# Designs tried in a protein design chat: VH-VL binders against o27280. Part 276

Target 1, 266 residues: o27280
Amino acid sequence: MDSMNVPEVLEIKRIVEESESVKTFIFSWDFRREVRPGQFVMVWDFRDEKPMSVSLIDPVRSEIGISIRRVGEFTDRVHGLSEGDLLGIRGPYGRGFELMGRDILLVGGGIGMAPLAALADEATARGMRVDALVAARTADELLFLDRLEAAGVNISTCTDDGSCGFKGFAHERLLTLEENHDMAAVCGPEPMMFQVMRILDERDVPAQLSLERYMKCAVGICGQCCLDDTGFRVCAEGPVFWSQELSRVREFGRYRRDPAGRRVPW
Short names: E, the ipSAE of ESMFold2; O, the ipSAE of OpenDDE; V2, 0.75 times the mean of E and O plus 0.25 times the DockQ between their complexes.

## First folded at step 12 (VH-VL)

Design Fc7 (framework fv_azirkitug; at its last read DockQ between E and O 0.89; V2 from the best seeds 0.79)
Fold by ESMFold2, look of step 12:
Structure Fc7 (fold): chain C 266 residues (1-266), chain A 121 residues (1-121), chain B 107 residues (1-107)
Amino acid sequence: as target 1 above (266 residues)
Amino acid sequence: EVQLVESGGGLVQPGGSLKLSCAASGFTFRTYDMYWVRQASGKGLEWVARIRTKANNYATYYADAVKGRFTISRDDSKNMVYLQMNSLKTEDTAVYYCVRPSYYEGYFDVWGQGTLVTVSS
Amino acid sequence: ETVVTQSPATLSLSPGERATLSCRASQSVGSYLHWFQQKPGQAPRLLIHDASNRATRVPARFSGSGSGTDFTLTISSLEPEDFATYFCQQWESFPLTFGQGTKLEIK
C-alpha cells in the first residue's frame, strides 16, 4: 500500500572514498519521502539486502548519502560498484534523533559517525553549538573530520593506538571533556556506547543512542531486531533510543543476535 | 589549515613540455577529486582537468583545448597532484591553479596561489 | 557546452552604493551556479555557492538569487574592499564554465 516500503531501483550518482574501508554512495532523492538523521534504509544489491546508515541529507541538491563499511560479502560487492550502477533502496525506517537545547555532544565510533554527521548538519543549521568526539582504532579510520570542520563542529579525536588525538577509548576521552551539554547523541560499537551512556547518565545529560541489530523486514513485523527484556524493535521503536529506555535492557553492551536469532558475544 | 601549493611554472618554448606539481595539506586528500583551472592574463577562468579518487578508478577528464596534450595524475601517498603539459602552445600561457572542490563536490572551495606558465618564442 | 554570460562588463560605483551583477546561462543549470571574487594577483575567493548560499566568513552584505538561467549577485552597501572582479561559474555539466567577469571599480 505504502510505496516507500517497496525497494526503488536508484542509480549511484556519486561515490566518495571516506576511508580505505568506507565509501559514501550518493543518490538523487525525492524529499516528499522525508528523511531524518538517525533513520536508516535497506540497501538491495539484487542478491541480498542490508540496513545502512543515512549519512547525508541534502534537500537543496535533492540527494541522500549512504555510508557503507566493507565488512563482508555483501558490502564487498557494493564497494565494487561504480557510479551509474544500480542499487535498490527502501525506506527510510526507524525513529530518528530529536534535537533539544542549544548545546549538543556527539560521540561516534567508526562507522557510527555516519548518522551523527547528518545530525551535525541539522544541528548547526539550527544554530546549535556542536561538539563531536570522533573515535576509531587508528587515525586512518577517523571518519568525516573534514566535513564536520566545514560544518563548524568542534572536534575532539581519540584513537586506540594514539595515532591521532587522545590515546584511548571514547569513554576515557569523554572523562577529560567539559560536561555542560543539553543533550548527547551516541553511535558506534555497542560496548563503547554502553560505557559512554553510563558516564552521560551520571552527568545527568539526556542522551540518545543509535543501535544496530539484525534486520529482515525493517517495518517491525518479523521481530528479528528485538531487544530482550523490553520487546523493543530496533527497526520500529529505534534505532535511536533514549538512554533511559536502554538502561532497562541487559543485553545492551553484552551480546548481539545473528540472522537465526542466536546470541553471539560482541 | 588547508593549503594547496603549486610549483613548476616557468618560461618554455612552443612545442615544449612542463610538469606542474600541487602539494596538498591540512585535509584528507584521498577523499577529494582534484582540479586544474587556468587564467590567461586579463582573461576569465577556464577549467583544464579533473582527476577522480581511487574509489572512481582515478578517472581523468580534460577540457577540449588540452585533450591529448595534458595529463593529470595524483599520488595519494604524497598528497600530490600533477599536470604534465606536452606540445605547449602560446595559447596555453596562463596562471594555473590547483583547486579542491567541496567535500561531496558541486563547487570549488579551495584554490592554490597559482603558478605562471609562459609559452613564447 | 553551457555558455555563461556576465553583465555589465564594468560597473563603476562609490562606497555605500548597492551593486547588482547579472549572470546568464545558455541553458538551465538549476541552482548549480556559484560566484567568486578576485583581486589582482590573488586567487579567486568563493562567495556564493548553489545560487544563494553564502560561503563561510562571507559578509552578510553579499547575497545571491536566481535559478535556471538567470542569476544575480547583490552587494547591499559597497565597502572599499569590495572593488574587485566577480565571476560566476556553473557546475551543472562538463565542461565546467565561467563567465568572463564583471569588474567592479570605484567611481
Scores: ipSAE 0.616, ipTM 0.824, lowest interface PAE 1.8, mean pLDDT 89
Fold by OpenDDE, fold request of step 13:
Structure Fc7 (fold): chain C 266 residues (1-266), chain A 121 residues (1-121), chain B 107 residues (1-107)
Amino acid sequence: as target 1 above (266 residues)
Amino acid sequence: EVQLVESGGGLVQPGGSLKLSCAASGFTFRTYDMYWVRQASGKGLEWVARIRTKANNYATYYADAVKGRFTISRDDSKNMVYLQMNSLKTEDTAVYYCVRPSYYEGYFDVWGQGTLVTVSS
Amino acid sequence: ETVVTQSPATLSLSPGERATLSCRASQSVGSYLHWFQQKPGQAPRLLIHDASNRATRVPARFSGSGSGTDFTLTISSLEPEDFATYFCQQWESFPLTFGQGTKLEIK
């Protein structure tokens, strides 16, 4: 049995307040187990287990960070934890982002910036030019701006209410940006990703998008995260998909399935 | 532009009190622990105090030299950090710097211009 | 506490020369050793973090090396603007501590 499928109980080394609703939990990590931006881990609080993207990969300090948004009972419990408390972590799982070219565009919305922040670090470390379009509902929900800036990322912001940067949605802001990139990585609300993908396709910019679905096993067995019409398992074939792959997924940008398997709109 | 601006320094007598203020701008203040570091004239740098974020219950830490006399506090709504200094001693005379650590706290990357505190009879 | 000691206290050199500054910790600090530059009347400026990483806008002539207890800051070819005081600082444990500084002065 692969040891990666057994949760390792880890101590929370540090907690960073990213916003009112988002905290980053930092753990010691043995990098003999490689982790890539875009991959996820299963976080176990000894009551429930949820998939979470890795937002920080620091081989120098032998640490990883997991950014978690407070959105439900599980995350409420996790947000109640303190430094020194324990969590179970297994993984990493899934297909992460692949970097190519010299210039990369990151388009993120809300907590979707978590994996993109990690990707930004890797890209900048490789000497790539990184542009990031960071979107949120309001200014105080914009994530990782200082971190990205410190990494040398060129940042453009947009907010739904216009409290910071461009007033509007990410895809609307993207339309105002004329520069093309060698590749794009996208993560955020699925309707946002859908619109962004369309624009990038029109511009012939290769794009990778990270999807979110309800997951149980994380190892491609239970099928809970299967995408309609393709049979793609988000935990196995994803969560990062190429735009060409997602073009085959009818439900993308339109609906998802809840834990009961019912179709629910975005 | 990231900026820290200290104020409140001045001349006080031994045993007196003084409150320093630091105004932060250009970054997400709530995310960062904040520090005070001081430097006596012609001398080295000395860590004075640390205050953590809300997520860490605003926990405070002090150098032994100032424990029981100094209090660090912050107001995230105003992007302010403070240092209340009581029972001041002549050896507390120094330039006091408000300092921001790196994003995930590993090194000091932003310093204010400093404010001079002189304790003399 | 971890005591950080710098040497020499004063270093007199001419522009164009190589400068080598030493910093020693009383116990291992891993790579959590940072270097700062301070000019008269100014706040310290971060030069090197985590032993060997240049901070933003720091010229390539500055380099850091070392791990554990012994660290070195090297300026390959001194420029007039490099004459200042340099401090090392450990971030391995609290209380955070600084070296006493090395004053680099023009010969």
Scores: ipSAE 0.904, ipTM 0.944, lowest interface PAE 0.5, mean pLDDT 96
ESMFold2 (binder alone), look of step 12: mean pLDDT 93; pTM 0.945
OpenDDE, look of step 12: ipSAE 0.793; ipTM 0.906
ESMFold2, fold request of step 13: ipSAE 0.599, 0.604, 0.538; ipTM 0.815, 0.817, 0.806
ESMFold2 (binder alone), fold request of step 13: mean pLDDT 94, 94, 94; pTM 0.952, 0.951, 0.952
OpenDDE, fold request of step 13: ipSAE 0.902, 0.899; ipTM 0.943, 0.942
ESMFold2, look of step 15: ipSAE 0.533; ipTM 0.790
ESMFold2 (binder alone), look of step 15: mean pLDDT 94; pTM 0.951
OpenDDE, look of step 15: ipSAE 0.831; ipTM 0.917
ESMFold2, last read: ipSAE 0.593, 0.612, 0.601; ipTM 0.808, 0.824, 0.822
ESMFold2 (binder alone), last read: mean pLDDT 94, 94, 94; pTM 0.949, 0.952, 0.952
OpenDDE, last read: ipSAE 0.903, 0.899, 0.902; ipTM 0.943, 0.941, 0.943

Design Fc8 (framework fv_azirkitug; at its last look DockQ between E and O 0.89; V2 from the best seeds 0.00; counts 0 for: pae E 3.6 > 2)
Fold by ESMFold2, look of step 12:
Structure Fc8 (fold): chain C 266 residues (1-266), chain A 121 residues (1-121), chain B 107 residues (1-107)
Amino acid sequence: as target 1 above (266 residues)
Amino acid sequence: EVQLVESGGGLVQPGGSLKLSCAASGFTFRTYDMYWVRQASGKGLEWVARIRSKANNYATYYADAVKGRFTISRDDSKNMVYLQMNSLKTEDTAVYYCVRPSYYEGYFDVWGQGTLVTVSS
Amino acid sequence: ETVVTQSPATLSLSPGERATLSCRASQSVGSYLHWFQQKPGQAPRLLIHDASNRATRVPARFSGSGSGTDFTLTISSLEPEDFATYFCQQWEDFPLTFGQGTKLEIK
């Protein structure tokens, strides 16, 4: 058990540029440390450590993939690395997605498609019918389209600027889609997830949503990933929550917190 | 539909040059490494060259038999892969295939129809 | 360089029969061994990747097995369209290498 809290230093096996701002880093992985879609790892660049979602789970090749969006100094440094360079990885942590039924809807915004791509692979391997709504601001930011198509996923796209697919927000596109799903999985910007959750609740579609909060320990000790009102720890009780669990969280979709813990509007 | 279409094959004298082209469509070309594989008449398949994606600085790799004579290149704005073949020898006579690997690599997924190169005096 | 060797060179069978094709690598390639089908005048077609994973739209009668140095392609009940040449190929290290082929002929 204690090995999960000490970073294992791993060699980058392969790098794929998914977009101008997103790269996937692939590592050899011993699957005695089971990894499920929706779980996360802590990535250590020997200076700083950040949580990242697992986007590829491949027990056949003994590989995992971690997709990282360049958004600041840490991710800039990681994006500058090459195959053969080293990173520390600890985990996996958190509660992953649970599959149910025969028909699943995935709704992903931006980098939020990363854990959903891993889930899509598992769902299609089980013989489920998978529909994915892939959302971004522009066509160039739509992630994993080739991969999802190759897996047999039925893809719908939307972009804020209309450069690919439906012009508008993900929840607006969702209203125009077929309503016959046994469950949904949602990951992306929290305002998007809130709007999507409301529509899915009205349709009586069980939904799981993946949240992001500030993390330090990743094992539930420090409390920095806690949600208001409930004491839920995103690193331990999440990051994946059922919509019913989130309906009791006042904070969800209404404000966010900066690294110092202060409330900040969306 | 994912497609790879080769062109530029033909008859050439030993010592001559040819440039092969491969037009890609139906997928996000810029994210994939790309390969050339050849097959001489009645023989097996032989890997010739590899060009990496932008994420890996467009690095190039060659089979020993063609090093220094062949140059692989790509143009991501046109979705094209090229093979410049110089100092051609009779043993370079083959059908040349443009090949795309699997998304995160590890096996050959999509093959072009091939273009025949004949090196004969 | 990792040499991959196929046997037999030619296999003559009738429709409905079971075919078993062998591929051996000169050193371990783990599970990074792939199988292709090629008909005259056509490009190779992927059948099995990573030793045992059937590619999409490949019929269920095709299966692969093995690890390390010894690999097998099995066709459970031959159809007329299965009479072709089959290649195995390793991706453990460069240069990437192919077997010399097994020609599956109608008896």
Scores: ipSAE 0.403, ipTM 0.755, lowest interface PAE 3.6, mean pLDDT 88
Fold by OpenDDE, look of step 12:
Structure Fc8 (fold): chain C 266 residues (1-266), chain A 121 residues (1-121), chain B 107 residues (1-107)
Amino acid sequence: as target 1 above (266 residues)
Amino acid sequence: EVQLVESGGGLVQPGGSLKLSCAASGFTFRTYDMYWVRQASGKGLEWVARIRSKANNYATYYADAVKGRFTISRDDSKNMVYLQMNSLKTEDTAVYYCVRPSYYEGYFDVWGQGTLVTVSS
Amino acid sequence: ETVVTQSPATLSLSPGERATLSCRASQSVGSYLHWFQQKPGQAPRLLIHDASNRATRVPARFSGSGSGTDFTLTISSLEPEDFATYFCQQWEDFPLTFGQGTKLEIK
């Protein structure tokens, strides 16, 4: 059995409060094990296990960061942890983002900014121009703004209530932006991603989108994260997909499957 | 614009007390740890104190030279950091800087202009 | 504590010349060594972080190298505005410690 499938027990080195509901947990990482923006890890708190995107990749400090939003029992427990506490981490898994061109547009909503923040660091390190459209419900829910700015990212904000930046949704803000980019990376609520993808397709901007689905094994065996009608497994063929791939996915932007396999509309 | 502005420095006698303030603006203050660093005239830099963010329970740390005498605190609602200095000594004479670390606390990336504290009889 | 020592204490050079500043730690600090520039009457300014990364708006003529215990700041061709005091600082262990500084003065 592949050693990567065995959780490694890691000490939390640092905890950063990104927002009221989001914390980043930082771990030492052996970079002999490659990790790419857009990939995820399985986080084990010795009771339950959940997939989480990698939000920080720091080869200088030999660290990774995992940003976790408090949304349920598992994440409540994790948010109760302190520096020095232990978590099990296995992975990374899935297909990450690919960088191309000189100019990249990042469109993120809520916790979807987690993998995009990691991508932003890589892109800027490569000398790319990075524009980021950061969306959230309110100003207080906007993530990674100072981090992105420090990295040299050009930031545009969007909030549902207009408390910061453009009042409205990410796709609405995007419509007001005339500049095209060589590539786009998108992650957030699926309805947002669906609308953003349509706009980018109309503009002939190559786009990659990161999906979130119920995930059990993370190794492409159980089939719990299969997408209709392609049979794509989010954990194996994704979570990052090209827009052309997602155009073939009937359920994208329309519904998802719950842990019981039932269709749940967005 | 990211900015740190210190205030509260002045002349005080040995054994006296002084409270420094630092006003932060232009960034999400609550997510950062904050530091005080001091520099005596013509001398090097010395770390003085650290206060953690709320996520880390506002834990405080001090240089040995100031332990028991100095207290660092913060008010996130006002974007303020403070340094209460008691039992001041002549060797505490220095310019005191309020300093912000990088986002994930790797290095000092933003400094205030500093405020001068002079302890003299 | 980790002691950080800089050399030389003073470096006298002319504009256009190459400057090489050294910083040594008493124990390994990995790459967690930073460089600051300070001009008279001003606060320190971050110049290089993590041994070799230029901070924002730092000219390309500045470069950092080294790991473990020995580090170097290099200014390829000195400009008049580069004459200042330079400090190194380790962030491997608390307490955080600074070097005593190298004063770069005009010859």
Scores: ipSAE 0.865, ipTM 0.931, lowest interface PAE 0.6, mean pLDDT 95
ESMFold2 (binder alone), look of step 12: mean pLDDT 94; pTM 0.951

Design Fc9 (framework fv_azirkitug; at its last look DockQ between E and O 0.94; V2 from the best seeds 0.00; counts 0 for: pae E 2.7 > 2)
Fold by ESMFold2, look of step 12:
Structure Fc9 (fold): chain C 266 residues (1-266), chain A 121 residues (1-121), chain B 107 residues (1-107)
Amino acid sequence: as target 1 above (266 residues)
Amino acid sequence: EVQLVESGGGLVQPGGSLKLSCAASGFTFRTYDMYWVRQASGKGLEWVARIRSKANNYATYYADAVKGRFTISRDDSKNMVYLQMNSLKTEDTAVYYCVRPSYYEGYFDVWGQGTLVTVSS
Amino acid sequence: ETVVTQSPATLSLSPGERATLSCRASQSVGSYLHWFQQKPGQAPRLLIHDASDRATRVPARFSGSGSGTDFTLTISSLEPEDFATYFCQQWESFPLTFGQGTKLEIK
């Protein structure tokens, strides 16, 4: 029977080094299986399986792209692969971003720009004005700038060390930017997303935020991807949530959980 | 602004050598594959060479007409692409363009203004 | 090698007229066919990529259509600056190949 819980083994068509620590892997994709920005896939290297954001959705070329940051043993192995090598992909899973209005603000930190780059492509294809605030620790870690510029996105940057653009955090840069967008989409480190959400709520800008917590159970079975105040499951009801849904969650932005479910500080 | 600036063209005798350079600016050069395309006077365009990014081990590819005579290379620290042309023939006379593809490749989106190579006795 | 053939070799028209340029590939290239404009003394300029997608800052009077082996570039109402040579180019497989061009001349 046809099930998206069965990994499809796909050949790596192209690899692009987005930064020294981030690569995008591109695959042929049959778009009868719809993919939307903000959804994720499970990537299987025949030993282990991890959730990864879809960063490129190109129905014209029948391609998807998955952007992966090297952060551990699994991602080290995947970064060692070449074009022609195989990976298993299950999905897509989760609730993606919903576009509204004519003007959208994107706020991305680090690898969080991956799903937002896909959203930017969709928004510009619909004729929307797109502003993006791209944040990282250093200039070398700013992702997708060339791609966003080519799509006609208006880019603002910030870096913790000031090596490119505004010196400081994304929420500090946001305070210096125009306030009148129809919506916003936010993805990045949870403390950043919390601060950005507060500013957008004060401005009455509808916001959707993507949470990547505890996504190892890609269909919501394990329960460890639940938020503590609402019972929402990130992989079943998210990873994309409206800011109003998140405003009732005490855990958001304040602590994380270890694999045993115990609270630990950020 | 994205720019590609070729240099190193000129007049050479058959059997001679030239090295073309292409200076890139205004984009993240190291992530792109890079290409050379040439155009003989009054004729169409011909792909000459391709060099892959670091992610693909800087692999090189050549049109049959130039294999063994031309070598493409790059220096990511200087944002430079090079074309070493040896054993030049009169049919190599053309304007040589340095070309950048689209971000994930698939079409040519940025061209330099070209540098003229003339091979005549 | 995929051979790309353009027709006609020369097209003579007046400003305000509609131009239709043809490009045929010797085998299917799917949608991986691109169109360029070249004026004398200048580098080629991308007009259309992937058969029908207009490049940035290309006027709406330019449109592309087709798939597989037969492709068309249409200029709906010619402006004086549109009189130039037009090339199509396939990216389905290496070697990457270009058509020999269609020269669009003022009648």
Scores: ipSAE 0.492, ipTM 0.779, lowest interface PAE 2.7, mean pLDDT 88
Fold by OpenDDE, look of step 12:
Structure Fc9 (fold): chain C 266 residues (1-266), chain A 121 residues (1-121), chain B 107 residues (1-107)
Amino acid sequence: as target 1 above (266 residues)
Amino acid sequence: EVQLVESGGGLVQPGGSLKLSCAASGFTFRTYDMYWVRQASGKGLEWVARIRSKANNYATYYADAVKGRFTISRDDSKNMVYLQMNSLKTEDTAVYYCVRPSYYEGYFDVWGQGTLVTVSS
Amino acid sequence: ETVVTQSPATLSLSPGERATLSCRASQSVGSYLHWFQQKPGQAPRLLIHDASDRATRVPARFSGSGSGTDFTLTISSLEPEDFATYFCQQWESFPLTFGQGTKLEIK
């Protein structure tokens, strides 16, 4: 088995509070191990292990960042950690985003902005024009706004309650935007992504979408993250998929499987 | 627009006290560490103090020259940073800048206009 | 602490000329070296960060290079507005330290 599958124990260098429920944990990283936006790592707190997207890739400082939303027991424990504490990190895994063209649209919802923020940095570094539609339930849940602005990203916001930007959902805001882009990258709640994908397809904008599924092994062996009909493994063939690939996935936007393998509707 | 505005500078005698304030606007203040940097007339820049964000328990750090005399604090509810200066010395005379670091704290990217502190008998 | 030394103290040039400013650290700071521009009566302005990355809205005529202990700020063709004092600063370790500055004045 590849050495990459053994968790490396890393010290938390810095913690950044992105929102009330989201923190970014920064680690030193040996960039001889390539990491790309859209890929994920398995985070081990010596009790449990969970997949997390990489939200920061900084070759200058030899650092990566992992943004984690507090949603359960594991993440509660992790959010209780301080700088200097240790975590196990193995990976990266999965297929990341592919950049093409000159203009890119990012559509993110909630913690889905994590991998997109990393992608934004890469895109802007390459001299691309980056537009980002950032969605959240409320203004306080909007992520990475100052970071994206500093990177030169053109930001549009939308919130469910109208506390910031457009009042409504991401796909509704997208319908009001007339400009087309060379490609789009989407990550967020699956119902959001489903609607956004449909709009982008109608506009003939190539789109990549990052899925979230229950993952156990992260190496394509256990099959827990398999998508119905296609047999795609989110950890191996994904988590980033092209819209054409997802069009073949019946469950996309409709249901997911829980840890027991049962169908759970969105 | 991102902005930092210092206030509270003035003339004070050696051994006196002064409290500087910095009002921040145009960004998510609570997520940032904040810094004070000073500059004596015709001289270079000197780091003075650092205060961490809430996520890092508002930890504070000081330059050796001001340790025990200066106290940095913040009020996130008001987007304010403060510098309480006690036991002031003539060598503390300088323009004091409130400074924001980059998002993940790599470099200083935003500076206030500065406020002048003059310590003289 | 890491001492940062700039040279020359003063540089006299004419518009259109090339300016080369040096910054040396007493120990390696990797690429964690930044450059600031300051005009009289104004606060410092970030010019270059991480040795070679231009800050937002900084003209292309400004460039930074170097790593470890030796760094250079280059202005390819001086404009009248470029005559100011330039400071370098290391962010490798605390305490954060600045160079003493190079004054770029018009000849």
Scores: ipSAE 0.860, ipTM 0.929, lowest interface PAE 0.6, mean pLDDT 95
ESMFold2 (binder alone), look of step 12: mean pLDDT 94; pTM 0.951

